# Ledger of designs, part 32: VH-VL binders against p04169

Target 1, 76 residues: p04169
Amino acid sequence: GLPDGVEDLPKAEDDHAHDYVNDAADTDHARFQEGQLCENCQFWVDYVNGWGYCQHPDFTDVLVRGEGWCSVYAPA
Below, E stands for the ipSAE of ESMFold2; O stands for the ipSAE of OpenDDE; V2 stands for 0.75 times the mean of E and O plus 0.25 times the DockQ between their complexes.

## First folded at step 22 (VH-VL; framework fv_retifanlimab)

Design y6 (at its last fold request DockQ between E and O 0.81; V2 from the best seeds 0.77)
Fold by OpenDDE, fold request of step 24:
Structure y6 (fold): chain C 76 residues (1-76), chain A 123 residues (1-123), chain B 111 residues (1-111)
Amino acid sequence: as target 1 above (76 residues)
Amino acid sequence: QVQLVQSGAEVKKPGASVKVSCKASGYTFTSYAMNWVRQAPGQGLEWIGWINPNSGRTKLDQKFKDRVTITVDKSTSTAYMELSSLRSEDTAVYYCARESWDFWSGFDYFDYWGQGTLVTVSS
Amino acid sequence: EIVLTQSPATLSLSPGERATLSCRASQSVSKSGYSYMNWFQQKPGQPPKLLIHGASNLETGVPSRFSGSGSGTDFTLTISSLEPEDFAVYFCQQRYKYPYTFGGGTKVEIK
């Protein structure tokens, strides 16, 4: 679930960690497959306006975009 | 077991083109990106680019953008690297290398390599 | 591009000795606690063989006498006690950003 203080988390910038991009279409990572998005990742927790909380340890300090992607993507 | 078997040595004239193949077996071909790397005689390694066999998406070093084409044939689990407008400086052993990753850390690395294909460019 | 400089170019040692190989990057290849540096071993007539990924993670099947360390711009591959089969060329590689680049290599040769 969402952590306390989620409303105070900043939005992730591109390249926050693991080649993260806010728009999956911007990735130039070899492993990316079309249709893979943060919002259908097993670490995703929906929050507000297309942004969510990522349960992966390297993203607990930010909000990530549902249409984003990173190299530790794992299908839900 | 994972195997990458490349095509045989090539001898070409300057200005010609060469197409090297890399046949993969022992794993799901479309699940792993394939990289191409070359090594001039007695020199270091130079990354050329990769292809995602499933999507066909590629990434190249900009220095090769006008001369290199990387493709795959999914039906035969084969990756190809074509280099055009050959120069003497293109003389090298060309390797295909599978890009794998650690599921825990997410680190990417080249775990399996082809045996290499010598391409000699000489007038 | 990120330039990787390996030193020394050649390292002459005897079996049983400790080998220390350096790889210096022209800019940091670390971010968020991760270092995007790999090490390869190459013997004549063979393709490179992966030894270390992520600066310090030993690849499966690689002897424990091999180890990697470092972060930022400075990385080290160590062979604690050289075996006869360890005499080869070693390359570092960064995967921090495109284009991926390799060092010039260090040749570990028998003294």
Scores: ipSAE 0.865, ipTM 0.950, lowest interface PAE 0.4, mean pLDDT 97
Fold by ESMFold2, fold request of step 24:
Structure y6 (fold): chain C 76 residues (1-76), chain A 123 residues (1-123), chain B 111 residues (1-111)
Amino acid sequence: as target 1 above (76 residues)
Amino acid sequence: QVQLVQSGAEVKKPGASVKVSCKASGYTFTSYAMNWVRQAPGQGLEWIGWINPNSGRTKLDQKFKDRVTITVDKSTSTAYMELSSLRSEDTAVYYCARESWDFWSGFDYFDYWGQGTLVTVSS
Amino acid sequence: EIVLTQSPATLSLSPGERATLSCRASQSVSKSGYSYMNWFQQKPGQPPKLLIHGASNLETGVPSRFSGSGSGTDFTLTISSLEPEDFAVYFCQQRYKYPYTFGGGTKVEIK
């Protein structure tokens, strides 16, 4: 689930960590595969308005966009 | 076991082209990017580019624009690098290298390399 | 393009001595606590072998006498006590920004 205080987390910017992008179409990472999104990632917890919480340790300080992607993507 | 087996050495004239192959085995070919790196005799390493074998997406160092084409054949698990308009400065050992990563850190690194293919451009 | 400058070009040392190899980047290759620097060993007639990824993470099967450190623009590979098999060329590589680049290498040779 969602952590206490999730409503206070800022939205991530591009390049927050692990080559994160708010729009998966913007990545030029070698491992990206079409259809991979934060919202279908193993670490995704849905929150509000297309933003969610990523359970990966390096994203505990932000919300991530569901249509985003990062280099630690793992399918659900 | 993971293996990358490259095609044999080639001798070429200036202006010709060369196509080096890299046959992968022992893993799911489409799950790992394949990189090409070259090393001139007695020199350091130079990254050429990568291909994502599943999507066909590529990225090249801009210095190789329009001279290098990287492709794959999924049915044979083989990557190819073609270098055209050869010059003496292109004399090098050409390596393919598989890109792997750490699940948690996302660090990428070349974990397996082909044996290398010597391309000699002379005269 | 990020240029990596390795120094010295050659280290002439005896077995048992400590080797310290420097790699300096033309701009930072670190972000958010991660340093995108790898180290490779290469012996004549062989492809490079990965020693360290992420500046300090020792690869499986690499002896503990090898260590990596540094962040930002300054990185070090240390061999605490040289063994005969450690005489080779060592390359650093950054993967922070395209194009990926390598240093020119440091040759560690028997004095």
Scores: ipSAE 0.638, ipTM 0.899, lowest interface PAE 1.5, mean pLDDT 93
ESMFold2, look of step 22: ipSAE 0.595; ipTM 0.896
ESMFold2 (binder alone), look of step 22: mean pLDDT 91; pTM 0.921
OpenDDE, look of step 22: ipSAE 0.846; ipTM 0.946
ESMFold2, look of step 23: ipSAE 0.583; ipTM 0.894
ESMFold2 (binder alone), look of step 23: mean pLDDT 91; pTM 0.922
OpenDDE, look of step 23: ipSAE 0.852; ipTM 0.947
ESMFold2, fold request of step 24: ipSAE 0.590, 0.572; ipTM 0.889, 0.892
ESMFold2 (binder alone), fold request of step 24: mean pLDDT 91, 91, 90; pTM 0.918, 0.917, 0.913
OpenDDE, fold request of step 24: ipSAE 0.863, 0.864; ipTM 0.950, 0.950

## First folded at step 23 (VH-VL; framework fv_retifanlimab)

Design ctl (at its last look DockQ between E and O 0.83; V2 from the best seeds 0.00; counts 0 for: pae E 10.9 > 2)
Fold by OpenDDE, look of step 23:
Structure ctl (fold): chain C 76 residues (1-76), chain A 123 residues (1-123), chain B 111 residues (1-111)
Amino acid sequence: as target 1 above (76 residues)
Amino acid sequence: QVQLVQSGAEVKKPGASVKVSCKASGYTFTSYAMNWVRQAPGQGLEWIGWINPNSGSTKLDQKFKDRVTITVDKSTSTAYMELSSLRSEDTAVYYCARESSDSSSGYSYFDYWGQGTLVTVSS
Amino acid sequence: EIVLTQSPATLSLSPGERATLSCRASQSVSKSGYSYMNWFQQKPGQPPKLLIHGASNLETGVPSRFSGSGSGTDFTLTISSLEPEDFAVYFCQQRYKSPYTFGGGTKVEIK
């Protein structure tokens, strides 16, 4: 679930970790496949307005965009 | 078992083109990026580029952007590398290499390689 | 591009001896606690064989006498006790930033 203080988390910027991008369309990563998005990643927890919390250890300090992507994507 | 089998040796004249194939088997072809690497005789390894077989997207070393085309045929699980405007310095063994990755970090490594294809460019 | 410098160029040793190979990157290839450095072994007429990935992770099937260490710009491949089949050329490679470059290689030859 969502952590305490989630409302105080800043939005992630591109390249936050693991080649993260807020728009999956912006990546040219070799592992990227169409349809892979943060919102359908196993680490995703929906929050508000298209942004969510990523349970991956390297994203616990930010909100990530549902339409984003990173190289540690794992299907839900 | 994973296998990458490449096409046979090629002998070309300067200015010609060569197309090397890499047939993959033993795994889901579209789930792994395929890289191309070359090695001139007695020299080190040089990365050329990769292709995502599922999407067809590619990334090349800037050095090769004008001369290299990487493609795939999903129906035959085969990757191709075409190099045009051949020069003597293009003489090398060309390898295809499957890219795998660590699930936690996302970093990549070439875990399986083709046997290599010698391309000789001489007048 | 990130330049990888391997040293020494040639390492002459006897079976049973310890081999220490260095790979230095012109800039850091580590990020968020992960090092994007791999090591390969190559024998004549064969393609490179993956030994180590992520600086220190031994590839499946690779003997435990091989190990990798390092972070940032300095990396080391160690062969604790050389076997006859270990005499070959070893390459480091960074997968941190395109173009994904290799070192020039270290030839481990029999003394």
Scores: ipSAE 0.246, ipTM 0.836, lowest interface PAE 1.6, mean pLDDT 94
Fold by ESMFold2, look of step 23:
Structure ctl (fold): chain C 76 residues (1-76), chain A 123 residues (1-123), chain B 111 residues (1-111)
Amino acid sequence: as target 1 above (76 residues)
Amino acid sequence: QVQLVQSGAEVKKPGASVKVSCKASGYTFTSYAMNWVRQAPGQGLEWIGWINPNSGSTKLDQKFKDRVTITVDKSTSTAYMELSSLRSEDTAVYYCARESSDSSSGYSYFDYWGQGTLVTVSS
Amino acid sequence: EIVLTQSPATLSLSPGERATLSCRASQSVSKSGYSYMNWFQQKPGQPPKLLIHGASNLETGVPSRFSGSGSGTDFTLTISSLEPEDFAVYFCQQRYKSPYTFGGGTKVEIK
């Protein structure tokens, strides 16, 4: 679920944590595999306009892009 | 049983090229990055680069950027590293190493290594 | 690029003694409570063997006499009581930022 105050969270920038990118097409990380996106990650909670809340402890202070990716990706 | 089996030792002259192979078995080849690392006799370890076997994307240490090509053949689960314009300083054991990671923490580490391939460059 | 400096270059010790190996990074390899430092053991004629990942996480099958600690730029590998099979060269490696560099190694040898 979405936390209280989610509407006030800043949007993540690239490199926020764990090699995060707002667009998965921009990563050349060795762990990346086609089809992996924040929006199909086990930590994803949908919010609005392609932004979501990531439940991973290192992302609780930002919104992330559904089309994004990070190196701690885990499938749902 | 995860195994990385490398091609045999090579003796080359300066200016030649060498292509080392690393055949993977016992795991899904395209799910783990493959790294190349070398070690000159009696010396430390030097990272060369990696390849994502699924996409074919690579990253190289700048030191090697014009002389190294890293490739894969998915159908044989084999990675290759080719080093050109060989110099005597390139004499080393060349290792392939599989990259694994802990999904909870994001740590990455080289958990399985090939046996090494000695490349000797001499006149 | 991140330079790793290991010290001492050589430790000459007897079986049963404690070994303390240092690895210092030229810039932090820690972020968000995670420390991206790995330790390897290497014996002659063998590839490196992973001992510790993430500064302190002991790999399966590695004896509990091995431990790792540290954060930021300063890291330590400790062998609490040396066994004959522990006389080898030990390397640290950072996996924080490419190029993924190794330290120069510490050789642990029989006194």
Scores: ipSAE 0.007, ipTM 0.682, lowest interface PAE 10.9, mean pLDDT 88
ESMFold2 (binder alone), look of step 23: mean pLDDT 91; pTM 0.927

Design z21 (at its last look DockQ between E and O 0.86; V2 from the best seeds 0.76)
Fold by ESMFold2, look of step 23:
Structure z21 (fold): chain C 76 residues (1-76), chain A 123 residues (1-123), chain B 111 residues (1-111)
Amino acid sequence: as target 1 above (76 residues)
Amino acid sequence: QVQLVQSGAEVKKPGASVKVSCKASGYTFTSYAMNWVRQAPGQGLEWIGWINPNSGRTKLDQKFKDRVTITVDKSTSTAYMELSSLRSEDTAVYYCARESWDFWSGFDYFDYWGQGTLVTVSS
Amino acid sequence: EIVLTQSPATLSLSPGERATLSCRASQSVSKSGYSYMNWFQQKPGQPPKLLIHGASNLETGVPSRFSGSGSGTDFTLTISSLEPEDFAVYFCQQRYKYPFTFGGGTKVEIK
């Protein structure tokens, strides 16, 4: 779920952690597969306007873009 | 039991091409990137590139971009690396290596390697 | 590209001795507390074998006498007490940015 204080979290920039990109089309990571997005990752919790909360420990300080991707992607 | 079995040694003339195969077994072929790495006799290792077997996406070291083609055949779980316009300095053992990763950290690493394919280029 | 310099080129030791192998990167291979450095062992006529990933994480089945440390640009592989099977060549590899590169190797040989 959404943590207390989620409304105060800044939006992640590219390369925040784990090769994160706000647009999955921008990755050149070997493990990326078409259709993988933060919004269909097991860590995703939807929030607002295409931004969500990633439950992975290294993303607890930011919001992530639903159309984004990172190297710790795990399918829901 | 993960296994990567490569094609046999090749002897080539300068200007020819070579195509090395790497047949994978014991795992889901399309779930792991396949890398190619070479090692000249008595030398260190040099990364050539990878292919994502599911998507067909590749990434190559720029020094090989015009001479290397990396492909897969999903139906036989086999990766291929073709090197064209061979030169004597291309003499090396060519390895395929499977790329695995750690779930939490996202670290990527080569966990299984083929036995190597010696390509000798001589005039 | 990121150049990895391994030292020494050759380390001549006896079984039971401690081996310390260095790998220096031309720029940092660490970000956000993660170090993208791997270590491999290679014996004659064999492919490389992964020992350590992420600078310090020992692979399953690798003896506990092997350990890795370091961050940023300076990394170390340590073999606490050499066994006869440990005489081999050791390579570091960075996966921080393309192209992925390897060090030139350190040969650990029997004195």
Scores: ipSAE 0.605, ipTM 0.899, lowest interface PAE 1.8, mean pLDDT 94
Fold by OpenDDE, look of step 23:
Structure z21 (fold): chain C 76 residues (1-76), chain A 123 residues (1-123), chain B 111 residues (1-111)
Amino acid sequence: as target 1 above (76 residues)
Amino acid sequence: QVQLVQSGAEVKKPGASVKVSCKASGYTFTSYAMNWVRQAPGQGLEWIGWINPNSGRTKLDQKFKDRVTITVDKSTSTAYMELSSLRSEDTAVYYCARESWDFWSGFDYFDYWGQGTLVTVSS
Amino acid sequence: EIVLTQSPATLSLSPGERATLSCRASQSVSKSGYSYMNWFQQKPGQPPKLLIHGASNLETGVPSRFSGSGSGTDFTLTISSLEPEDFAVYFCQQRYKYPFTFGGGTKVEIK
């Protein structure tokens, strides 16, 4: 679930960790497959306005964009 | 077991083109990107580019953008690297290498390699 | 591109000795606590073989006498006690940014 204080988390910037991009279309990562998005990642917890909380340890300090992607993507 | 088997040695004239193949087996071909790397005789390694067999997306070193085309045939699980306008300095062993990764860290690496294909360019 | 400089170019040692190989990057290849550096071993007539990924992670099947360390611009591959089959050329590779690049290699030869 969402952590306490989620409303105070900043939005992730590109390259926050693991080659994260806020727009999956911007990645030039070899492993990226079309349709893979943060919002359908097993770490995803929906929050507000297309942004969510990522339960991966390297993203617990930010909000991530549903249409984003990173190299530790894991299908739900 | 994962295997990458490449086509045989090639001898070409300057200005010609060469197309090297890499047939993959022992894994789901479309789930792993394929890289191409070359090595001139007695020299180091030079990354050329990769292709994602599922999407067809490619990434090349800008050095090769005008001369290299990387493709795949999913029906035969084969990757191809075509190099045009060949020069003597293109003489090298060309390798295909599978792009794998560590699921915990997300780190990427070349885990399996083809046996290499010698391409000799000489007048 | 990021230039990787390996030293020494040639390392002459005897079986049982410790080998220390250096790889220096022209700029940092570390970010967010991770180092985008891999090490390969290559023997004559063979393709490179992956030894270390992520600077320090030993690939499955690689003997424990091999180890990797470092961060930022300076990385080291160590062979604690050389075996006869360890005499080969070793390459570092960065995956921090495109284009991926390799070092010039260190040849570990028998003294």
Scores: ipSAE 0.858, ipTM 0.948, lowest interface PAE 0.4, mean pLDDT 97
ESMFold2 (binder alone), look of step 23: mean pLDDT 91; pTM 0.909

Design z22 (at its last read DockQ between E and O 0.82; V2 from the best seeds 0.78)
Fold by OpenDDE, last read:
Structure z22 (fold): chain C 76 residues (1-76), chain A 123 residues (1-123), chain B 111 residues (1-111)
Amino acid sequence: as target 1 above (76 residues)
Amino acid sequence: QVQLVQSGAEVKKPGASVKVSCKASGYTFTNYAMNWVRQAPGQGLEWIGWINPNSGRTKLDQKFKDRVTITVDKSTSTAYMELSSLRSEDTAVYYCARESWDFWSGFDYFDYWGQGTLVTVSS
Amino acid sequence: EIVLTQSPATLSLSPGERATLSCRASQSVSKSGYSYMNWFQQKPGQPPKLLIHGASNLETGVPSRFSGSGSGTDFTLTISSLEPEDFAVYFCQQRYKYPFTFGGGTKVEIK
């Protein structure tokens, strides 16, 4: 679920961690597969307006974009 | 067991092209990118680029952008590296290497390698 | 590109001795507590073999006498007690950014 204070979390910048990009199309990572997005990642918790909370330890301090991607992507 | 088997040694003239193959087996070919790395005699290793067999996406070292083409044949689980406008300094052993990662840490690395293909460029 | 400088170029030691290999990067290859440095072993006529990833994580099957350390620009591969099969060339590689680059290698040879 969403943590307390989720509304105060800043939006992640590109390269926040693990080659994160806010637009999956922007990645040049070898592991990226078309269709993989934060919003269909096992760590994804939907929040508001296309942004969500990521349960991965390296992203708990930010909001991530549903259409984003990073190299620790794991299918839901 | 994962295996990468490369094509045999090549001898080419300057200006010619060479196409090296790397046949993969023992795993799902499309799930792992394939890297190409070369090693000139007595020197270190030089990364050339990778291809994601599933998406067809490639990434090359910019120094090779005009001369290297990396492709795959998914039906035969084979990756190819073609190098054109060959020069004497292209003489090297060329390796394919599977792109993998640690599922816990997320660190990326080359885990399996082909046996290497010697390409000799000489007039 | 990030240039990796390995030292020494050649290390002459006897079995049982400790080997310390250095890899220095022209810029940091660490971010947010992660160090994107790998180590490979290569023997004549063979492709490189992965030893360590992420600066300090031993690959499965690699003997515990191998260890990696370091962060930022300075990294070390240590072999606590050399075995005869450890005499080979060792390469560091950075995965921090493109293009991926390797060091020039350190040859560990028998004294």
Scores: ipSAE 0.875, ipTM 0.953, lowest interface PAE 0.4, mean pLDDT 97
Fold by ESMFold2, fold request of step 24:
Structure z22 (fold): chain C 76 residues (1-76), chain A 123 residues (1-123), chain B 111 residues (1-111)
Amino acid sequence: as target 1 above (76 residues)
Amino acid sequence: QVQLVQSGAEVKKPGASVKVSCKASGYTFTNYAMNWVRQAPGQGLEWIGWINPNSGRTKLDQKFKDRVTITVDKSTSTAYMELSSLRSEDTAVYYCARESWDFWSGFDYFDYWGQGTLVTVSS
Amino acid sequence: EIVLTQSPATLSLSPGERATLSCRASQSVSKSGYSYMNWFQQKPGQPPKLLIHGASNLETGVPSRFSGSGSGTDFTLTISSLEPEDFAVYFCQQRYKYPFTFGGGTKVEIK
């Protein structure tokens, strides 16, 4: 679930942590596979307008974009 | 049980090409990136590039991008590295290395290596 | 390109002594509390063997006498008490930015 205060979290920038990108098409990480997105990741909690909360400990301070990707991606 | 078995040593003249193979076993080949690294005699290690065997995506060190082609054959679980326009400074042992990672941290590392393939380039 | 400088080039020690191997990066290889530095051991005629990933995480099967530390630009591999099988060459590797690079190595040899 969504944390208290989620409405106050800033949107992540590219390279926030773990090679994060707001657009999965921008990654050059070796482990990326087509179709992997934050929004289909095990850590994803949907929020608003294509932004969500990532439950991974290193993303608790930001919203992430659903079409993004990072190197700790795990399928749901 | 992971094993990476490379093709045998090669002797080449300057200007030729060489293609080194790396046959993988003991794991799902398409789940792990394959890297190529070389080591000149008595020297350190030099990263060449990787291939994602599932998608075919590659990344090369720019110093090699015009001379190296990395490919895979998924049906035989085999990776290949071809180096063209060989020069004497390309004499080295060429290694394939499997890329693994840690789930939580996302750290990537080479956990298994092939035995190495010596490529000798001489006039 | 991030250059890794290992020192000393050669470390001559006796069994039972502590070995301290240094790796200095030309720019930080750390971000958000993570350090993207790996350590490898290489014996003659063999491929490199991973010892440590992420600066300080020992690989399964690596003896506890090995440890890694450091952050930013300065990293250390320590062997607390050298065993005969530890005489080898040791390489650091950064995976923070492409191209991935290795240090020139430190040869640990028996005195």
Scores: ipSAE 0.693, ipTM 0.918, lowest interface PAE 1.2, mean pLDDT 94
ESMFold2, look of step 23: ipSAE 0.613; ipTM 0.902
ESMFold2 (binder alone), look of step 23: mean pLDDT 91; pTM 0.916
OpenDDE, look of step 23: ipSAE 0.857; ipTM 0.948
ESMFold2, fold request of step 24: ipSAE 0.651, 0.637; ipTM 0.908, 0.901
ESMFold2 (binder alone), fold request of step 24: mean pLDDT 90, 90, 91; pTM 0.914, 0.914, 0.915
OpenDDE, fold request of step 24: ipSAE 0.872, 0.874, 0.873; ipTM 0.952, 0.953, 0.952
ESMFold2, last read: ipSAE 0.658, 0.640, 0.652; ipTM 0.910, 0.908, 0.910
ESMFold2 (binder alone), last read: mean pLDDT 91, 91, 90; pTM 0.912, 0.916, 0.913
OpenDDE, last read: ipSAE 0.868, 0.872; ipTM 0.951, 0.952

Design z23 (at its last look DockQ between E and O 0.84; V2 from the best seeds 0.75)
Fold by OpenDDE, look of step 23:
Structure z23 (fold): chain C 76 residues (1-76), chain A 123 residues (1-123), chain B 111 residues (1-111)
Amino acid sequence: as target 1 above (76 residues)
Amino acid sequence: QVQLVQSGAEVKKPGASVKVSCKASGYTFTSYAMNWVRQAPGQGLEWIGWINPNSGRTKLDQKFKDRVTITVDKSTSTAYMELSSLRSEDTAVYYCARESWDFWSGFDYFDYWGQGTLVTVSS
Amino acid sequence: EIVLTQSPATLSLSPGERATLSCRASQSVSKSGYSYMNWFQQKPGQPPKLLIHGASNLETGVPSRFSGSGSGTDFTLTISSLEPEDFAVYFCQQRYSYPFTFGGGTKVEIK
């Protein structure tokens, strides 16, 4: 679930970790497959306005965009 | 077992084109990007580019953008690299290399390589 | 592009000796706590073989006498005790940014 204080988390910037991009369309990563998005990743917890919480250890300090992508994507 | 088998040696004249193939087996072809790397005689390694066999997306070193085309045939699990306007300095062994990754860290690496294809360009 | 400089160009050693290979990048290849550096071994007439990924992670099947270390711009491949089959050329590679680039290689030859 969502952690306490989620409302105070900043939005992730591109390249936060693992080649993260806020718009999956911006990635030039070789492994990216169309349709893979943070919002359908196993680490995803929906929050507000298209932004969510990522349960991966390297993203616990930010909000990530549902339409984003990173190289540790794991299908839900 | 993963295998990458490349086409045979080529001898070309300057200005000609060459198309090298890399047939993959032993894994799901569309799940892994395929890289192309070359090595001039007695020299180091030079990355050319990759293709994602599923999406068809490619990324090339800009120095090759006008001369290299990377393609795949999913029905035969084969990747291709075509190099046009050949020059003597294109003489090299060309390798295909599968791009895999560590599931824990997400780090990418070339884990399996073809045996290489010698392309000789001479007048 | 990021230039990788390997040193020495040639390293002459005897079996059983320790080998220390350096790879220096023209700019940092580390970010967010990760180092985007891999190491390969190549023998004559063969393609490169992956040894280390992520600067320090030993590839499955690679002997434990191989190890990688470093961050930022300076990286090291160490062979604790050379075996006869270890005499080869070793390349570092960065995946920090495009284009991916390799070092010029270090040839480990028998003294």
Scores: ipSAE 0.858, ipTM 0.949, lowest interface PAE 0.4, mean pLDDT 97
Fold by ESMFold2, look of step 23:
Structure z23 (fold): chain C 76 residues (1-76), chain A 123 residues (1-123), chain B 111 residues (1-111)
Amino acid sequence: as target 1 above (76 residues)
Amino acid sequence: QVQLVQSGAEVKKPGASVKVSCKASGYTFTSYAMNWVRQAPGQGLEWIGWINPNSGRTKLDQKFKDRVTITVDKSTSTAYMELSSLRSEDTAVYYCARESWDFWSGFDYFDYWGQGTLVTVSS
Amino acid sequence: EIVLTQSPATLSLSPGERATLSCRASQSVSKSGYSYMNWFQQKPGQPPKLLIHGASNLETGVPSRFSGSGSGTDFTLTISSLEPEDFAVYFCQQRYSYPFTFGGGTKVEIK
């Protein structure tokens, strides 16, 4: 689930960590496959209005976009 | 049990083209990017580019963009690198290298390499 | 593009000695606490072999006498006590940004 204080987390910017992008179409990473998104990632917890909480340790300080992507993507 | 087997050595004249193959086995070919790297005799290593075998997306070092084409054949699990307009400076061993990564950190690295293909360009 | 400068070009040492190999990047290859630097070993007539990924993470099957350290622009590969099979050429590689580049190598040879 969502952590206490999730409503206070800032929205991630591009390049927050692990080559993160708010729009998956913006990545030039070799491992990206079409259809991979934060919202279908193993670490995703849905929150509000297309933003979610990523359970990966390096993203616990931000909200991420559901349509985003990063290099630590893992399918659900 | 991962194996990358490359095509044999080639001798070419300046201005010709060469196409090197890299046949993969022992893993899911479409799940790992394939890189090409070359090494001139007695020299260091030079990255050429990669291909994502599933999507066909490529990225090349800009210095090769006009002369290199990287492709795959998914049905044979084989990657290809073609270098055109050959010069004597292109004499090198050409390697394919599989790109793997660490799950938590997302570090990418070349974990398996082909045996290398010597391309000699001489008059 | 990021230039990697390895020094020294040649280390002449005896078995049992400590080897210290340096790799300096022309700009930082670290971000968010991660360093995008790999180390490879290469013996004559063989492809490179991965030793270290992410500056300090020892690859499976690599002996514990190998270690990597550093951050930002300055990186070190250390071999704590040289074995006969360790006499080879060592390359660093950055994967921070395209194009991915390698250092010129350090040859570790028998004194």
Scores: ipSAE 0.591, ipTM 0.892, lowest interface PAE 1.7, mean pLDDT 93
ESMFold2 (binder alone), look of step 23: mean pLDDT 91; pTM 0.921

